VH-VL binders against Pre-rRNA-processing protein TSR1 homolog (Tsr1). Designs and how they scored, part 4

Target 1, 166 residues: Pre-rRNA-processing protein TSR1 homolog (Tsr1), of Drosophila melanogaster (Fruit fly) (q9vp47r84to249)
Amino acid sequence: APFLVCLLPMHEQIDPMSALEILKSCDSELVVENSPSGIVYINLPRFKQRFAFVTPPVGRGNELIALDYLKVCDTTLLLTTAAFGDDEIFDRWGQRIFNMMSAQGIPTPVVALMDLESINPKRRPAAKQAAQKVISKLLPEEKIMQLDTASEALNVMRRIGGQKKR

## First folded at step 17 (VH-VL)

Design a126 (from a119 with heavy chain T57K)
Fold by OpenDDE, fold request of step 18:
Structure a126 (fold): chain C 166 residues (1-166), chain A 122 residues (1-122), chain B 108 residues (1-108)
Amino acid sequence: as target 1 above (166 residues)
Amino acid sequence: QVQLVQSGAEVKKPGSSVKVSCKASGGTFSSYAISWVRQAPGQGLEWMGGIIPIFRKAYYAQKFQGRVTITADESTSTAYMELSSLRSEDTAVYYCARSPELQDTNFYFDYWGQGTLVTVSS
Amino acid sequence: SYELTQPPSVSVAPGQTARITCGANNIGSYRVHWYQQKAGQAPVLVVSDDSDRPSGIPERISGSNSGNTATLTISRVEAGDEADYYCQVWDQSSWYYVFGTGTKVTVL
């Protein structure tokens, strides 16, 4: 069975499909299949593993729906971005959904930082640290993973694939 | 032991709407996709759309977009299909069918309802 | 649109083998599923993913898929095998579940 992964933006302006496209670029030999409902199945021969990605709706009013998505997922890939500043790693949506899913139980979390390469190179270290600081407060054992390049995507996939299934 | 039980036959006038129900039992409901497939008299099978209840998101065949609404009630393990602006050509047996597309790349229908005849006549 | 073409009818004597074909361009790249529909009944999945047999389906029924043709094979045909048979695929390009035109199998 594939790893069912929930792509969960921690900011409403994050497009989870952008993250998915980066993930799909991690290996040239991967095979993608789309289900009728929009589930994206990825076979990664390199790891001899299969993944399934779902993207719940985000924003006010979609919290319960997102939580339902998480109920069936093995992994929650929390999507963050460096594009909106150090003080907006989580927006109000992200804060709410995080609190709610924490109460419910979070499928094995992985945290990704997107768009780091889009900001001033001189600010990248500080931005990454700021993001990590936020994550460390919420998920003390989690290290943020960059998700801008194919190589980074491969690392994210590797981490997910190394997790225990529910 | 999975069973899909549909509502009874319907007779409708052109321009009206029909809502058919499909109650699932003998297995999980929320994590399986429920699709609707119709079959006109003496004709083949035509997929209309589906829903994964736990995701609360329906998806439709292009032909029926805007005219069909598929919903699900997890509390009763029941899926619904509403077809509006009925035409004589909509006369068919409508089936609900389960698909395990969430479990894997299983894009088939493993269990079917008994069918609901919808007759559209003036 | 992607279309699956089946012969309208296949006649077979009891004890013989019936072969039902499903033709389409490069259908071998798809996973083909088959359904049996007896008169007045709902379809029943008899083969999934080209050649997998669901529980409860007799071993007499098998499937294959390659090139431009998928085939459902029913060996040692019985009177109870008389039904309409449909092939089916998921087509991502059109985002549509495609069913074949159907084949009526008559047991002589």
Scores: ipSAE 0.926, ipTM 0.958, lowest interface PAE 0.5, mean pLDDT 96
Fold by ESMFold2, fold request of step 18:
Structure a126 (fold): chain C 166 residues (1-166), chain A 122 residues (1-122), chain B 108 residues (1-108)
Amino acid sequence: as target 1 above (166 residues)
Amino acid sequence: QVQLVQSGAEVKKPGSSVKVSCKASGGTFSSYAISWVRQAPGQGLEWMGGIIPIFRKAYYAQKFQGRVTITADESTSTAYMELSSLRSEDTAVYYCARSPELQDTNFYFDYWGQGTLVTVSS
Amino acid sequence: SYELTQPPSVSVAPGQTARITCGANNIGSYRVHWYQQKAGQAPVLVVSDDSDRPSGIPERISGSNSGNTATLTISRVEAGDEADYYCQVWDQSSWYYVFGTGTKVTVL
């Protein structure tokens, strides 16, 4: 019954636990439970939805394991970061795993951009637009979603919950 | 109908290791958690750890960290538990049990193997 | 360390009702599951999520959970109900599947 979501970093420097903590903050009535295997369950009564978040290992050598996570999940939340510049939206790992995802026909993911708040405020609109341009080349129909605040996390959760199951 | 079939009874010397198998049939294997639970003679049930086969990530009860290794082979639908440095206190029936962790957030064991008696005696 | 305490035994005449308690502080905030283990056999899930009954489990077996006590109730007890019964929760604070101490139900 939970909607199973893979949190997949597209840059090795992204800590998926940071994204998960932001997602956990999206609502005051949210209930979090941790499974024996470390799956994070989030019950959002506001949406009448239950989510299960899994975080695969990333980096060189973990490509096949990460693909197995993706195969079992209903959808994937791709985690990107503004912290390392426009040419580092996907690092080498992110490029490899994305190419493998595409070859396997994995359903269209949701894309989050983190750390926009960590850069010069005057540059943020341009940085967001540059990240969107990178994503649009790979996923023409997908809009990036900011994931730095609790309200942005609620928007991400709403978008995930609107996806088709399985 | 889901069925879990375990390997046969073992008699072991102290200091050795034992590896028990658990073959699943009649259902999906890779996305269900397989746990190992033991029961010493006349005692209650004690959880040792588990694995979700497709994630290849085992997890262990604190008491058994460092002594137990849990693995799974998706191609044969078989989970394994290996307990090392055996002592007489490890004499017990060892069960594998399935939990629908990804499918249900209630964290229970819906199907159990028949049990494997491991006797540790010098 | 979270512990689930059960009475060691319950004796009941055929046709009567057996009540098996599972006690712990604030157990009502957990989802409690129950297993029946007949002599020489593996455990069998008889109640999940406090009160849900798996397919094939007779309606005479039911569960409840509130406050500091979860209860398994076996109505119109039969000889075939003679078994050990265990409650169980998942406790994320200790990262452990906690089983109750067990209750032997004796019929007759």
Scores: ipSAE 0.688, ipTM 0.874, lowest interface PAE 1.3, mean pLDDT 92
Fold by OpenDDE, look of step 17:
Structure a126 (fold): chain C 166 residues (1-166), chain A 122 residues (1-122), chain B 108 residues (1-108)
Amino acid sequence: as target 1 above (166 residues)
Amino acid sequence: QVQLVQSGAEVKKPGSSVKVSCKASGGTFSSYAISWVRQAPGQGLEWMGGIIPIFRKAYYAQKFQGRVTITADESTSTAYMELSSLRSEDTAVYYCARSPELQDTNFYFDYWGQGTLVTVSS
Amino acid sequence: SYELTQPPSVSVAPGQTARITCGANNIGSYRVHWYQQKAGQAPVLVVSDDSDRPSGIPERISGSNSGNTATLTISRVEAGDEADYYCQVWDQSSWYYVFGTGTKVTVL
C-alpha cells in the first residue's frame, strides 16, 4: 500500500500543488497517476515505494474537513514558506488547524520549508532558522526540511518513506 | 460481506429531478469511493461521477457536469445521486458502485448496488 | 475520447473456451478490469488489473492485456457463464471511467 500523505499548507496562500510539482521532480523515473478524485499517486522505483498525495481545502471553515483528511493519512506534510517573512511562518489558518490536529494527534508530521530560494541569499540562513524556531516550539522533535529543489524533494520523499504507517 | 442497497424505482416527468440513495453495509464507507453508473435499456454502462465520503469531494463526468449532484452521509453510510432537468434519454437503471480508489491505484468497482430504474416519461 | 471496442457477441459451446476482446490504442498501458452482468442483475467484477481475480471468481476466468488488446478468457464454459461482459479502464486524459461496448456471451 502507498504512503498516504496529506499536503497541508500552514498558510492560506501556499499552493500545495507547487509543492507537489517539486516532489514530482525528485526522480526522472518517477511514475505519476491521477485518480478520479484527484489523489496523486507517485511510484518511486528508486525507493521501491509508492506514495499518494491528497490536498484538503484550506482556510476558514475547512478545518473539520482537513481533520478528516488526516484521519486516513499516514503522514502530514506541513507546508511552510519563507516568502512571507520570518513573522509569518504560520498564518491564522495554520495556527488554527495545527492546534486542532494536535488535539487529536498529528499523523507522523514532516515539515517542509518552501521558497527559500526566492529570498535574498544572505537572508536564507536566518529565514531558515526563524522557521525552525517556530517549528521547534510546536514540534520539538521535528527538523524543518527544505523543499525547493529536486534533491530536496528526494530527501522529503525518503523521510516519508522511512516513517511507520498508521 | 459488503452490500450496497439502493432506493426503489422512480417515475419522473421531464424537467423534474430524481434523487437515488445507496446505503452501504458490511464494510467501511468513508474511505471508499462511491460512483454512479447508469445503463439505458439495452445499452452499455456509463459512468456519471463519484465521491469519497471522508473527503466530501465529488467528481463528475463532463457530460453530467452541472446536472448531477453526488453527496454522502457518513453517519448513515449512504450515498446520494441527484439528477436534474430530466429528459427521456435519462431513462435507465442507475447503479451505485464502490471503488477502492483511496486504498491504491485501484480504479475499478468491486461492489455494486442492485440498481434503481428511473423512468422519465411525459 | 478514449473508446474501448468489444465484439457485440460471442457464442461458445459448453466445455469450450470463450475469449472476449477489448480493443483500444495502447490499451496495454492501462489497467483493464472486467465485469460480468447477467440478465436483470448488476455487474460483477470478475477480473481486475488485467489479470487479478477477485475472491469468489472461478479460476476458469482469467484476463490478459498487451499491446492494443485486452482479453477475458473463460475456460470450460458453463451455462451460467451466459452474460454480458464489459471491459473498463480509467482514462486520465479524458478524466473518465471508460467502459467497453459490451459483449454478449451465449452458451450454445
Scores: ipSAE 0.882, ipTM 0.939, lowest interface PAE 0.6, mean pLDDT 95
Fold by OpenDDE, fold request of step 18:
Structure a126 (fold): chain C 166 residues (1-166), chain A 122 residues (1-122), chain B 108 residues (1-108)
Amino acid sequence: as target 1 above (166 residues)
Amino acid sequence: QVQLVQSGAEVKKPGSSVKVSCKASGGTFSSYAISWVRQAPGQGLEWMGGIIPIFRKAYYAQKFQGRVTITADESTSTAYMELSSLRSEDTAVYYCARSPELQDTNFYFDYWGQGTLVTVSS
Amino acid sequence: SYELTQPPSVSVAPGQTARITCGANNIGSYRVHWYQQKAGQAPVLVVSDDSDRPSGIPERISGSNSGNTATLTISRVEAGDEADYYCQVWDQSSWYYVFGTGTKVTVL
């Protein structure tokens, strides 16, 4: 069975489909299938693993729906971005849903940082550190993973594939 | 065993709406997709749309966009299909059918309801 | 739109083999599923993913898919096999579940 992965933006302005496109670029030999409901299945021969990606609705009022997504998924990939500044790693939505995740006992998520390559190169180290700092406060043992390139996407896929299934 | 039990036959006037129910039992409801497929008298099968209850997300065939609404109630394991602005050509047997598309790339229908005849006539 | 074409009817004597074809351009690249629908009843999945047989389906029923033709084969046909048969695929291009035109199998 494939790894069912929930792409969960921690900021309402993050487009999870952008993350998915990056993930889809991780290997030229991967095969993508789309289900009628919009589930994106990815077969990654390199890892001999299969993945299924879902994207819950986000924003105020969608918290419970998102939690239902998380409950059935094997892995939650939290999506963060460097594009909105160091103080906007999590917005109000992100903070709420994260707190709810914790309360519901959702397994430790994988955390991705997007759009680092889109900011000034001189600011990238500081931006990454700022994001890591936020994550470390919430998940002390977790290291944020950059998600801008195909290589980085492959690493994210590797980590997801290494997690336990429900 | 998995069973899908649909509501009874309906007779409707043109321009009205009909809502058909499909109750699932014998398996997990929320993690399977429920689709609606209709069959006009003496004709083939036509897919209308579906829903994955746990995701509360419905999806539709383009032909029925804006005219069909598919919903699900997890507490009762029941899916619904509402078709509005009924026409005579909507006269058909309407089936609910389960698809395991969430489990894997299983884009088929493994269990079907008994069907609901909807007759649209003046 | 992607269309699946089936012969309208197939007649077969008891004990013989019935072959129902489903034709479409490059259908071999799709996974084809088959349904049996007896008169006045709902469809029943009899073959999934070209050649997989669901539980409860007799071994007499098999499927294959290659090139431009998928085929449902019913060996040692019985009176109870008389039904309409439909092939089906998921077409990502049109985002639509496509059913074949259907084939009425008559047991003589």
Scores: ipSAE 0.918, ipTM 0.955, lowest interface PAE 0.5, mean pLDDT 96

Design a126 (from a119 with heavy chain T57K)
Fold by ESMFold2, fold request of step 18:
Structure a126 (fold): chain C 166 residues (1-166), chain A 122 residues (1-122), chain B 108 residues (1-108)
Amino acid sequence: as target 1 above (166 residues)
Amino acid sequence: QVQLVQSGAEVKKPGSSVKVSCKASGGTFSSYAISWVRQAPGQGLEWMGGIIPIFRKAYYAQKFQGRVTITADESTSTAYMELSSLRSEDTAVYYCARSPELQDTNFYFDYWGQGTLVTVSS
Amino acid sequence: SYELTQPPSVSVAPGQTARITCGANNIGSYRVHWYQQKAGQAPVLVVSDDSDRPSGIPERISGSNSGNTATLTISRVEAGDEADYYCQVWDQSSWYYVFGTGTKVTVL
């Protein structure tokens, strides 16, 4: 059975397909397949791991549907972005859905920070630290993982695959 | 034992619609895909679309987009398929079938309902 | 449109081997599944993932898939094997569950 992962944008402007494209680049022997319902399967033969990614609808009105996605998944990859400034790591949607998932027994998520490479190189260390401070308040045990490159994608995939299934 | 039980045979006039139900028992309902597959007399199998009930979003074969509506009710473990603007060519046996999409990457149908004959005649 | 072509009929004597082909370009890159449908009944899965047998399916029913041909093999054919047989794949390029054209196996 594949490791079932929910890709959850914590900002409405994050396109989860952008994250999937980066994750698909993590290994040259990677195999990708789309299911009839739109689930993206990624097989990493080199590591003998199989993943299934589901992407819930996001934004106002989708909170209950998104929670149902989280309930069936083995874990969640929270998608954050540096593109919209340090005060937009979670937008209003992200804050709402995080509060709801925290109130339930949903497993501790993995947190990714995207688009750090799209900002001024001089500001990247400060932007990463600002994002980490936001995450540390909410998830004290979790360090953000950058997700901009193939090698970073592999690190994310291996972190996910190292977690306990359901 | 997983079981899919469908509603009974129907006779319909051209231009009308039909709604077929598929009640699941003996297993988990919400996280398994339920697809609808039809078989016209003397013909092969034709996929129409499906739904994973907990995701609440149906998906359709291109041929049926706009004519078919697939829904699910988690509280009764029942999926529904409604086909509109019926023509005589829609006369077929309609099956619901389960696929373990979330549990397996092979995309097959492991359990089938008994079928519902829909006859469209004037 | 991706099409799976099967011979319309196969006749076989009891105790012999029936081979049912499912042909398509590069079908070996797909996972092929097989269904048995007896007269008046719903299909039943007999092979998944090219060669895996669901619980309760006898080992004399087997599958293979390579190149442009997937094959369902029924060894030591019995009268109870008389049925229509369909291959099936998921084709993401057309976003469609493709069923083969079907093969009626007649036991002589």
Scores: ipSAE 0.680, ipTM 0.866, lowest interface PAE 1.4, mean pLDDT 92
Fold by ESMFold2, fold request of step 18:
Structure a126 (fold): chain C 166 residues (1-166), chain A 122 residues (1-122), chain B 108 residues (1-108)
Amino acid sequence: as target 1 above (166 residues)
Amino acid sequence: QVQLVQSGAEVKKPGSSVKVSCKASGGTFSSYAISWVRQAPGQGLEWMGGIIPIFRKAYYAQKFQGRVTITADESTSTAYMELSSLRSEDTAVYYCARSPELQDTNFYFDYWGQGTLVTVSS
Amino acid sequence: SYELTQPPSVSVAPGQTARITCGANNIGSYRVHWYQQKAGQAPVLVVSDDSDRPSGIPERISGSNSGNTATLTISRVEAGDEADYYCQVWDQSSWYYVFGTGTKVTVL
């Protein structure tokens, strides 16, 4: 059975399909299959692993729906972005949904940082460090994973696939 | 012991709408896809669309987009299909069917309701 | 549009073997499922994933799939096997659950 992953934007402006396209690039032999409901299945034959990705709606009013997605998934990939500044790693939506996740005892997620390569090279180390500080306050043992390139996508997929299923 | 029990037969006039219910029991409801499949007299099976109740998002076969509405009520473990602007060609038996889309990636229907005959006549 | 073609009917004597084909270009790359529908009843899944038998389905009912043909085989046919049989795939190119044209199995 595939490892079921929730792609959860922590900022309303993040398009989870952008993350999914990067993840689809992680290996030249991967196979993609779409379910009737639009779940994206990614088979990595090279690693004998199968993943299923679901994307909840985000924004005000979608909190309970998003929590229901999280409850059926084996894990969650939290999507953050460097594109909107250091104080926008979680927006209002991201903060609300994370607080509700924590209260419900949902398994520890994997955290991705996107769009770091699209900002000024001089600012990238500081931006990454600022994002890590935000995440460390909320998830003290978790290191953010950059998700901009195919090789970084493979690292993310291997991290997810190495977790224990629910 | 999963069971899908549908509402009773309907006789409708052209231009009206019909809403058929499908109550699930004996298993998990919210994370299984419920699809609607119809069968006109003497014909084969035709998929109309489905929903995964916990995701609250319906999806439709292109032929039915805009005319069918599929919903689910988790509190009663019941899915609904409403077909509008009925025509005589919509006369068929309407089945609900369960797919373990999240649990099994083979995309088939493991349990079926008993069917609901909808007759459209003037 | 992807179509699954089945023979309209198959007649078989009790105790013999019925073979029901489901034909389509490169159907071997799909996962094929089979349903039995007795007169006046809902379909019942009898084979999934080409050859897997759901709980409660007798071993004498089996499936295979390769090339351009999937086949449902019913060995030692009984009167109770008289029904319509449908193959089915999910086709993401057309975003559609495709059912075969159906085969009526008559037990002589």
Scores: ipSAE 0.671, ipTM 0.864, lowest interface PAE 1.4, mean pLDDT 92

